# VHH binders against Alpha-tocopherol transfer protein-like (Ttpal), part 1

All scores and structures are predictions.

Target 1, 343 residues: Alpha-tocopherol transfer protein-like (Ttpal), of Mus musculus (Mouse) (q9d3d0)
Amino acid sequence: MSEESDSLRTSPSVASLSENELPLPPPDPPGYVCSLTEDLVTKAREELQEKPEWRLRDVQALRDMVRKEYPYLSTSLDDAFLLRFLRARKFDYDRALQLLVNYHGCRRSWPEVFSNLRPSALKDVLNSGFLTVLPHTDPRGCHVLCIRPDRWIPSNYPITENIRAVYLTLEKLIQSEETQVNGIVILADYKGVSLSKASHFGPFIAKKVIGILQDGFPIRIKAVHIVNEPRIFKGIFAIIKPFLKEKIANRFFLHGSDLNSLHTNLPRNILPKEYGGTAGELDTASWNAVLLASEEDFVKEFCQPMPACDNLLGQPLLPEGLISDAQCDDSMRAMKSQLYSCY
Positions, changes and structure headers below are counted from each chain's first letter, unless a header gives other numbers; antibody chains aren't numbered by Kabat.
F, E and O stand for the ipSAE by ESMFold2-Fast, ESMFold2 and OpenDDE, each averaged over both directions (binder to target, target to binder). V2 = 0.75 x the mean of E and O + 0.25 x the DockQ between their complexes.
[cut] marks letters that were taken out.
Atom coordinates printed by the task and the answers are left out, and those that the model quotes come from them; centres of patches stay.

## First folded at step 5 (VHH)

Design g01 (from b01 with E102S; framework vhh_7nfr_2)
Fold by ESMFold2-Fast, scan of step 5:
Structure g01 (fold): chain B 343 residues (1-343), chain A 121 residues (1-121)
Amino acid sequence: as target 1 above (343 residues)
Amino acid sequence: QVQLQESGGGLVQPGGSLRLSCAASGFTFSSYEMSWVRQAPGEGREWVSSISSSGSTIYYADSVKGRFTIARDNVKNTLYLLMDSLKSDDTAVYYCARGYDSESYYGMDVWGQGTQVTVSS
């Protein structure tokens, strides 16, 4: 049996406490430790211009840029966190900085998706079987995010709940250094999707989702494989295609019901029986358990109040140390209030 | 004109070896990931191996690990597959394929005509 004190978790307020009476500072979190294999270090050098000997110098450069150009941006400055953005933009400091700013701006601009973002708030979506991550990576080390839009029943909850579950999963996946280097593959199964269901994914929602994935999230999407698409899929794709960068649009692969085309890129031994594979039946419960086991991490990261007021693109509008709610317009104040409703 | 031309296939006995070559033309070969894909009689396509644009990152299907070696010569614009300890299950048409982009190992946008490999006694 042991006793632990919470005094190290609470910063003392402005007080008359002497230096000798202040609580012990919490221990520093462990510094960044690289978990990449030698092959992944080589791949990161070739694809991302990541030089291990300059890695921490590059992270520090990004940290310094954040503090100089966006001093009011409420963000983690941890090595591991900032490294996600450098890897997603091939160690281009300006692009990595803009991605970080956009990441926080996107979170503030869409409270319906990002407020109270935690696994326990999404049990209905998770239990529907809408999404899972397959238990095995592909031969290139990419996790496969499997999405089944037909499992969504629009009368049970709005489409934004499905989008929340996708972003929650992406947040979990990007914590892996291997994923930061390798990227992910999306497998979307459109079997049974009706025109009525498709109508809920309109151009406004498509623009927001695609904009965040392309310019506001530090994940590399290597391929989007679409199977069992019905005739209405041409209409769905016509809605989203204008919002896709040409490079990303060209990574969309339509397989229909002919799974031989799918198996060229995703081997049968990593696919469930539903997609012509040998890896057992499609299991959503295992990934749901992984997400639920991460509940406290998500509460800490996404359900704490944000101290700053800024514009919808994540750009600070106020000089350092002079922020007040009175200087935010009504839409920014309402968005801030939604974010503060977490916990 | 963008083209891939395979050669080196043939009949070989179990336990034997073959070397496949793929000559690339009409594009900057050194900028693309290259892959070998095979198709056995009556079956779908099976991915065999991929090699990054520089040659430093290599991937193999579990069925060929330790037996096959992929290599490339960016000066000669040629892709190779060295096949050792061949089994009857390796009987297939072997295709050379170009990856869609230099930053991705996914999707094939150019295919060769294929070369037949038959492992039989």
Scores: ipSAE 0.279, ipTM 0.685, lowest interface PAE 4.7, mean pLDDT 81

Design g02 (from b01 with E102S S104G; framework vhh_7nfr_2)
Fold by ESMFold2-Fast, scan of step 5:
Structure g02 (fold): chain B 343 residues (1-343), chain A 121 residues (1-121)
Amino acid sequence: as target 1 above (343 residues)
Amino acid sequence: QVQLQESGGGLVQPGGSLRLSCAASGFTFSSYEMSWVRQAPGEGREWVSSISSSGSTIYYADSVKGRFTIARDNVKNTLYLLMDSLKSDDTAVYYCARGYDSEGYYGMDVWGQGTQVTVSS
């Protein structure tokens, strides 16, 4: 039985099943070092269908699919990188491949959000107190991403800067294998959000943001807790709901101003005083320092010049390249096809 | 009809032990993460412990680690909480709860009626 609707796409379950019947699974690759504890290995088996004895085989299968179906895709093929996508899609090869393609397509389709994506470029939004990651994980090991929309002042910078800060944080969090297995929890504080602020989050932006989070980013969202929502939240939710998958929509928990409901899900000892907890005052500076300390990694990943026209190893054409021949034209067509898969 | 029914609560002295049980019916118990949640007098609900569908993955609130043990019997469709070294702060109504889906989350969709645990001299 499946909760997903039938489609004309290849069934990854059939492919995965036949490959899993092979008598001798290969060992983990020598270059990959698993950082998971024994408990997290057990959790990954139960929740993600991850079997360490078949990890190399599963990573290699995804790598082969990328090379065959998307040879022009400029992507890392490292074991650790590919594992993010397998874990996010419970080792379903076809779904993991589509997620990888969408991840790169989304990043290329929205330069306003993804170009020059580095902590130093986002100091204003980070210093506003718009977002932080709480210093303590929940008891299941989920990091808690706390977002406060009311801290944003629209006249100071556009809403896309807030979106950039969210994705920057997600890119940092997903680097952890523990986070790849455990997932994250979002705590959204709607205190003080007005109709005027809400109007900046229109249906087209909502579609892009939600689409990327659901279909273009290798992160498992375990719950979305909303606190202090005003009556205006009905309008905000009406805009968002059509773009949410049923599974994700059902993980939204509305607590209002009664934080006792929140404490059922997030224990007081991991929450700051602002949310009725005992973990001190809400601290955005510590997470900002973590992001700034990661500056060099982000510059390397998101601030490098685009590769020149090259059909080898999936390198993309420069969008405004001055040299056009049949080979470069073919690469451009392939890249456009991949970009549109994000929408 | 999906139901959870707690039992085993009572009055115990500090340092004592108590065993809570939760009988599940109307759903495939072995497919769901199960949790214990408590509510102290005048306080909100506090999560205590969770156990995965197979019983292999277990979580505890810091306040109960080393003192409480969660367990399940998938044949009998029963969840247990074994409480040792009880403190006055453990006084609460203890609720059995089913996780939202088979993967388990803090979100809980089915709750029992609760069983009272009182720790006093």
Scores: ipSAE 0.221, ipTM 0.646, lowest interface PAE 5.4, mean pLDDT 81

Design g04 (from b01 with E102T S104T; framework vhh_7nfr_2)
Fold by ESMFold2-Fast, scan of step 5:
Structure g04 (fold): chain B 343 residues (1-343), chain A 121 residues (1-121)
Amino acid sequence: as target 1 above (343 residues)
Amino acid sequence: QVQLQESGGGLVQPGGSLRLSCAASGFTFSSYEMSWVRQAPGEGREWVSSISSSGSTIYYADSVKGRFTIARDNVKNTLYLLMDSLKSDDTAVYYCARGYDTETYYGMDVWGQGTQVTVSS
């Protein structure tokens, strides 16, 4: 029996597993210190083609491409910032560069969403209970962004304030290297969404939001779970579906009121009681506190005055055609107006 | 035929230990992320732990962290859950599940039949 107990407790499977581990990476380059665990370093190598021994080389290659092809682009060029874009595009330099250019284009081109983007400016949305990030990650380490459109009252503030709160949350989440590797999951609760509320999320707004999430933001969205969709949801989805890339559409899961279907992908122990879980009641106050604690960082990033007009003379901020179709036209017109209004 | 078969469950006293095994067949085990999920009598599913295809990325539920260890043997196509310091709240049917992450899909799609773990004095 002692031999059976030793066999069960000291299983050679753990030692066997370590035989397959990757060689130890070299130390991180100067100026960037990796905050990933050894397990996440290995995951990044396997899933994102991130090789720690080439990390500085890959970041420098992207930096050189920005300097050569977009010397007029006002952007951070530090290792940690550029690494977000490499990770979001699995270390494809061309795709990472395009994502970076689109990120700044969307940010500059939609001032209604991105101007004065800070937690204190969004207190009404945050206090409504419209969104939160759940306290527990899913089985693959993805944070779960929970959105409740019914908490929005259109007479209190425009739909763009809800969109601002979503992007503020995404900006906070992507600062984490763990999130850059693992990605996020979205849980959207459509309970109580009326036709009147749905009409505010028309095709123009939907195209802009989806375009930014797919092509303009360095975040990997692993799944979108939709629960409690109302009778009118077919109309809402018909508006959204044409703007989704084919493979992203396959990551949309419609559960209706079937919580057993939801629990197949999001286990009960990470979900609040509202979604059949055991993780207590849905809490928005904790995430709101995290955002408010980050106020000064958001002010530095999103609330600075525009660069002096003299420094922008004759230089375009973005090349034509880098943002999707109709969004590009509107955003480029707004950007041009801002650029030349100083003269 | 794709199949997951759990074993190693049983009756154990509080503070005791058990080792669960899950034998995988009908698919390339080394290409898939694997998970353990449990279900107490009359309750819904509760996620316990996940392990990446290589075995290098591991996740635990807060309720089991520091007490349970997930491991895999890609040569033997077997997933393990080493359970230490067991308590009555750990009483459940334990399911082995195939989790996977591709460019176009994310979730658990194959489940075993389950193995009963009962922690009682």
Scores: ipSAE 0.108, ipTM 0.494, lowest interface PAE 4.2, mean pLDDT 80

Design g06 (from b01 with S104N; framework vhh_7nfr_2)
Fold by ESMFold2-Fast, scan of step 5:
Structure g06 (fold): chain B 343 residues (1-343), chain A 121 residues (1-121)
Amino acid sequence: as target 1 above (343 residues)
Amino acid sequence: QVQLQESGGGLVQPGGSLRLSCAASGFTFSSYEMSWVRQAPGEGREWVSSISSSGSTIYYADSVKGRFTIARDNVKNTLYLLMDSLKSDDTAVYYCARGYDEENYYGMDVWGQGTQVTVSS
């Protein structure tokens, strides 16, 4: 018996048993075709409770829950999109639904990060060398997101631009089914970070970023490796640790300037020379090219203007009552969805 | 009381084979992920391979894939590394290490003393 299950599958909400008096659901999405290798299918079964024979049933259950409980939520209902949330919450339907709702709520609550999110808008951050994804995965198949806070110059642009670039990269990475199963590793290089620069990433911003990554984004973070941190960073980590879930806090590794401890977890053959590895010099240009090549996809997802409701056409149809679905155009449904996301 | 003890290292010619063993004591061996890590002369530590508590999930560094096999015997509380087609670059001290209890963590907390592997003509 290789079956691991301390967790039973969560059944769909009772609300999904009735479809009467709901707004018309969006049209059925195109069919899903799995791109995972046999080994990754096995890993997903063992680690995520993903049963291939029930995959489309599980996706449909989540779709029905969204349609029933959040009918005005402006979201994709594609099989591939919903599967990201199921995988991130080990096929627990209720937790996956909450993650989806939080995903949209977080995006609405922080427009400084999520509005007009496109690679061309972030050229200054990308050209600074602040972040890259290493060309090689770790031995468990995790992509390594490398971040260098010292490359940021606060006078050139606000810290939220760095956060935008991180989020843009995570949105790109999570499109891969392989990444949805394997997760990612973060390598943060704090060499040269002054106390003054560190003060810009205070507890309020840290709480918000951590909250989004833990409860509002469908990505599995397997480890966070911190290198070259200043002597005071261990104390700073103690301050932010209460905002981290216990399991995630245990995935933080402080290596200091001794890269031998980093190599215990990330093999030298996937690391650039800057981190004691043999995979050549750190290259940010290749990942920047990948992001820029994705420009059109990001514009479609994050940069479409909401139709401006003209004052004459946007007058409330029911001034004090609920607006009926029969009288709602797509703009009104979008506004209702925004209200549901805020509450 | 918690201890890891490696054995099986030695001098071998290029293309040769060695079997390393790690005897575990003082903890419930069958409950922990186990790993092999090596350190070449004048170099940093390099992770080689890991095996889950049940033995069902195994990972290898790209430099050793197809040449090394990690195995465990939970009845005998012993971890193994079967090394085939050895190269001069495999010359290192090989350490046995205990992984964190939480599945999918990349951390190690208990280490053995190491066993020397030298690949030379």
Scores: ipSAE 0.000, ipTM 0.359, lowest interface PAE 12.2, mean pLDDT 79

Design g07 (from b01 with S104G; framework vhh_7nfr_2)
Fold by ESMFold2-Fast, scan of step 5:
Structure g07 (fold): chain B 343 residues (1-343), chain A 121 residues (1-121)
Amino acid sequence: as target 1 above (343 residues)
Amino acid sequence: QVQLQESGGGLVQPGGSLRLSCAASGFTFSSYEMSWVRQAPGEGREWVSSISSSGSTIYYADSVKGRFTIARDNVKNTLYLLMDSLKSDDTAVYYCARGYDEEGYYGMDVWGQGTQVTVSS
C-alpha cells in the first residue's frame, strides 16, 4: 500500500513534471498576430517554407542573428517587420539577414531617394500620373503596380523623384501580409518614351535601382509586363539585363501593342480601358489618396535623422575630427560594405 | 524533348460537361506549375486556370470559377480540366501550358497544340 501510494505520487504526467521541474512563467504573448487566410497560410507553407507552428521561432532566430552579427544596426526588431525579410527569402535565415542589412544600407547610400521620403514631398510625381496601383489584384492575389515613364517631364524634376515614388509605393504595399506572400506584378507602359527620356536612365541608375529591388527590398516580384515598348526598348533592356538575376530576367514579358498577349496573365476585368480592360478608366487619384493618408507613418520611418557612426555606438554626434573610437571605424567599414552591396 | 499533348475536346450542348487531359513528357512534371489557356475564334488568349506543382494552390478565372475544376496526377504526368455547365462562350481552343519551374510564378514557356471545344446545339 505504502509503496503503491508512493509510486503513484512519483509517477506524474509529463505536464506535471514540466511544471514542477521548470516553474518559469510563460513567455510574454507574441506582439505579432497573423492576418493571413487559411488559403494564404497553405500557400506560404508551399511557396515560402513558412510553417505557422515555427513562425515565431524563425523570427526569433533572425532577431538573434541581427543582435549577434550587427549589434549596432539601427533597425526595428518587431516580429512583423522581420517576418517581411524571412518571407522575401523563403525562410533562409542567412539570405533574410543579408536582405535586412542591405535594406538599411540602401537607405544610407542614396539620400536623394530615401531622405525625407514621404507622400507630401512627391505631389508633383503623384499628380503627373507616373504610377498607380490598380484597384483589383490579379487572380493570384498580386497587386499590379502600373508605371508610365512618358508622364515624366525631365525638365520639371530629376529621375530620382520617380524612383522615390516607386519605393514609397513598394514600402506601402509590403506592409500587407497578403502582399508579402502573394508578391506583386509590374505593368510598365512605354508608350511615347523617346531616346531623350531613355538617356536619363543610364547604367549607373539602372544598376542602383535593380540592385535595391533585388537585394535591398523585401518584396517578391512575380512578373514584369511591358506594353507599347518602342524600338529603343532593346537598348533599355540591354542596359538592364546584365544587372538582373536570371530568374527575374525570365519574368519579363514584352507585349508590344498586342494586348491579347497581356490578357493571357492579366484578365480584362482587373485592367483599365487603356490596357483593353473593363475596370473603367485608369485611376491614379485613389492610390495617391492611400499614400497621402500614410504620411505620418512615412515621416516616422524616413524623415528621422539617419544614425552616424558615433550614434551607432550610442554616443551623440561628434564633429568629424573628434571621432576617436576604433570601433567606430569598423562600424563605418561594415556600413560602407552594405552600402556598396546595394548597387 | 519537352512536349504537352491535349485531348478530350469535342462538340457538346449548352449545359453539358467535358473532361480535358494534357499528357506531359520530356521534363519533371511534378516540379512545375501547370495552366489551361483558351482562345475563342477571332479573340485573344484568355487564361483559365493554374495549379501548383503539388496541387495545393489552385487559381481560376472569374468566368469559369464554380464551373471548371483543374486537377493533376503527378504519377501519370497528366493535367486535367473538368468542365461543367458549359456555355456557348466557352467555345475555344484549349491549350495546356507549363509555368516556369519556380513555385507560384505564372509566366508560361511551353505550350501544347490545343484541343477544340465547341459548345452549341
Scores: ipSAE 0.284, ipTM 0.672, lowest interface PAE 4.7, mean pLDDT 81

Design g08 (from b01 with S104P; framework vhh_7nfr_2)
Fold by ESMFold2-Fast, scan of step 5:
Structure g08 (fold): chain B 343 residues (1-343), chain A 121 residues (1-121)
Amino acid sequence: as target 1 above (343 residues)
Amino acid sequence: QVQLQESGGGLVQPGGSLRLSCAASGFTFSSYEMSWVRQAPGEGREWVSSISSSGSTIYYADSVKGRFTIARDNVKNTLYLLMDSLKSDDTAVYYCARGYDEEPYYGMDVWGQGTQVTVSS
């Protein structure tokens, strides 16, 4: 049971079905329907400045800003989709708009990660046990994304496949309104990671990944817990720290082999035995099944042909038929790339 | 100086009750999420409960849910933990801890010295 706002109570809608003599087309899918519990509505008000009575007004304001400032941006304008960006930026319209623009810019600027992004294309990564989402949330309702770099064998596939699997998982997690409000926790297990393996995640790739997570993806990362890291990792962290916002850098916790330190933030009853918990053995098959069951959604979102080149210059671009993005001149592509920049 | 000072611990029989207090000073208490964390003899620290800056959002560990109540008084700059139906497993040093100002932080940056709670026959 979601909490009702006074605005919704004073705006009753009446629907009537009086035309029963003729076959009716299926009804339009309902607009946004809030799935948050009353406690989560209260939390969203307190932490995100989300006022249920103004929620759809805020979504409409963002939609209007997109249409005005980025009229040629190919994006969903659905209430539920736009709400992800508002929640990720505490209902700051300008910040939410920039996040949305960056989200699409990141997808265009890194085809090695975002092209053909579907669960079936990542079976090798998923079956390796590189990542999973734990079956239980932490006490704050955060899903725990567990990553094990030791399960990756660089000779089998490039590091970009691991990055693809992480983003696929984040895309799935952010569909949940509970996750939009609560955020996520990352648990990274560095047991067995050599310096040679670590070198594949150099400053260049780190900058791109960190930039997307901070400024290009509508996910709230509440903590990054690192366990079993080698002593040299403190030096590696010093290299990546300049790319992190100060607030996010302060959310990195290095536990080493001290699982009791980890248990201060993640209770034992949600952790698998591998991390000193009581929730059984680490299970990657359940999350893999969830991702594979979502195959069609990912094909629709990430595996369609690139959209045709938009008329960003205010002049006709259709002389006798469709002009593909590949047929746009360099200045049109450069202007479109500026619209979709990641940073 | 930013400080947190716990009090109210002691020896109690199983099934008994205790009220812990944490006096905060040197910062704007009403702006921060506050938490209780405990450490049993020979064990690591276990998070117990958290309360948002306004008191509206509250979280409990499964092991204490329904038995413990966290509360705060922003006028008195004091955090409370009301502990009912105490069990031997609740024996621990209880620490008061502070979160971040503008958003609940999944981590604590200031800790008190702790108060001992012993539940025994």
Scores: ipSAE 0.086, ipTM 0.585, lowest interface PAE 6.3, mean pLDDT 80

Design g10 (from b01b with D101S E103Y; framework vhh_7nfr_2)
Fold by ESMFold2-Fast, scan of step 5:
Structure g10 (fold): chain B 343 residues (1-343), chain A 121 residues (1-121)
Amino acid sequence: as target 1 above (343 residues)
Amino acid sequence: QVQLQESGGGLVQPGGSLRLSCAASGFTFSSYEMSWVRQAPGEGREWVSSISSSGSTIYYADSVKGRFTIARDNVKNTLYLLMDSLKSDDTAVYYCARGYSEYDYYGMDVWGQGTQVTVSS
């Protein structure tokens, strides 16, 4: 399901002629203002099939599909939100719709990861130094998410807390339109990872995490660079590889201890000293501060109200007493309690 | 220990009805979306229906819409599938699952052992 291989960049004939300017795009709908530079608009046109003159049409088409096919789905229908899904699937309406439905399905289906997802709830992971986003983007404009599995101590908290921190970071990164167009790079440092630690990332967890990243989250992963991997990484990769789409599997680069190999793709001036770079020491505190400063935004986004009680009691096939009026009230009270527990 | 246990399957004639139940234990049932998934002999798994934690939001596969009803009892920690106007094509093992995924099972993290439904004359 390689959208990139299937998508032929259409170079409009008018784009090659100075006298034939593209038509002025219609104004963005109220509440959405494009923040992309001219270069990023051009890149989005070439790589994502995004035509500024069609943005309103494309966003509206997706909105109409959601309303028609998933009327009960509790989701934002904001232009900026829906645009994330269109960009992640190169403006293929059907695939963007599937991604949106999966995004919400994943969030509801894995409460251990997505419930109460806010920076203040993840201080232990953040303070461990497990993850950070490097201060400089790569040459393609991709933010670099650096993870260090060895910083995780399994006795302190379960692996799901690390997964929570990754998704919290991805939610923050994808808010940027630049990131929606450019994508991200992952730099994974496996120094010190033992067989015992690796065993916590079994095939069930791997399938869920990889499935969400590939089919449930509107982010483009451009490369995964792995450094300091031990011999056991062959076993870890064997577990992961069956769940990876071919395109993504081909974006995994194993560098071992050869940092010169890493520097071919990630130049030294954007890397910290720990990875042979010149951008100072690895700093996790700055990214942690960015996440914590976003606390209120996460609380508001992840604690949205649920829809009103549907008329389950009115269904003719329900036996009397199976679901009572009191049960409907209890369910609505539980939803209200969940909302308030987020605040 | 987190567990889901299905019951209520059996042999039924075309046009008949069955009620499947799924008893949940070891977790806060009222906090999770729940689903029914089926697998016919020699075929892959097919999502059937999902219900939100409160019961207010419900989804059905096109193949069962209008014939099946999903319901839950958060006091009893039980999920139900009320199956009406059964067809031979409904013959499958029916699984209760914690979570939701209309397009993939990766959104579902706890599965029951399944209950067999056979529709034949």
Scores: ipSAE 0.000, ipTM 0.127, lowest interface PAE 17.7, mean pLDDT 78

Design g12 (from b01b with D101S E102S; framework vhh_7nfr_2)
Fold by ESMFold2-Fast, scan of step 5:
Structure g12 (fold): chain B 343 residues (1-343), chain A 121 residues (1-121)
Amino acid sequence: as target 1 above (343 residues)
Amino acid sequence: QVQLQESGGGLVQPGGSLRLSCAASGFTFSSYEMSWVRQAPGEGREWVSSISSSGSTIYYADSVKGRFTIARDNVKNTLYLLMDSLKSDDTAVYYCARGYSSEDYYGMDVWGQGTQVTVSS
């Protein structure tokens, strides 16, 4: 039977095999270039229900929903921008639309945090060593946002400046498609934080910050690790827990001074020496340099005049339920009413 | 009973190779992300590698990239760690751990008893 392969030889004009090729999926829309590695494309398919062959369709569907339901909403409709919201809500169009609406509503309702949001305006916070992003990701590929409230001196500037620095960092991180797929981890170090200092982060401010992170920002928070917290922090946590979605509440880990407990999910080889790790000294200067290098982008996005439309009805600027994690539909309804009443 | 059982550890010389295995029972192995974590004498736990439920997404600690390979066999319910170019710093107890593939919680909840790897001349 070794002659069998020779019997398959045809004349010099052998037919092309191109007709045996499978049809190719449609290309991504013009102006959007996917930066994900093959592994991250697979992860996005498995975890987010993102199918590259349907990406154009999914982005366009969200764009059409925005144009139809919120024609007066001042928002980017760029593919890359809308994709952040689809990824944050696992390609559920209705939930992604609600998140987009809440994102703009939260931004408009809290100008003290979101107006003039740029790195150069926050040099004091950044230079204090209050926050950084660690150079290594966790085992799930999540960037680690490290926060040290101890570095804040209340007499130097109000707590809202720290909140501004956090949102500035989150806006920078979410620009990365890798972060949109993997999410982030927060490491909060409460070493040296007095109850007096903690009182500046009262329940009203906590509800607003938590509400924005859960229902108004296209970021996936995979874990919140708290170290060196005061002994009564469990009681304080019980006060803020009602503002947290159940799944987010279950992602809070209180380690105290037990670094071995921390190392179960944030292993020592990605942590700085201050947290029992082997990745060198905690470095805030490198992340500060990244933020300052992004100055122009932030000026363009956050240093434009705020629209006055919200004030036309003589009603409160912040609609009832806007920041409620449980009342997303009510917040959307209230925002839609305000937008249409301005026109 | 949900169980993870490691095997394949032992004594090797620097530059040597070992293959660790982890036999899973009592749960649907193919539905969970799996990880290898090690603990050196007197040290805390150090993450080594993770693999997604399908095997398509893999992560490695920088200290082992290019030297270690994680793999899984969902038909045999077995997780593997192929360790090449072993160094004295790789001496540790190696633990197999079950991760969640769930979006609601992404952590390690089931641990094996560990297998000792010793790299010495």
Scores: ipSAE 0.011, ipTM 0.326, lowest interface PAE 9.5, mean pLDDT 79

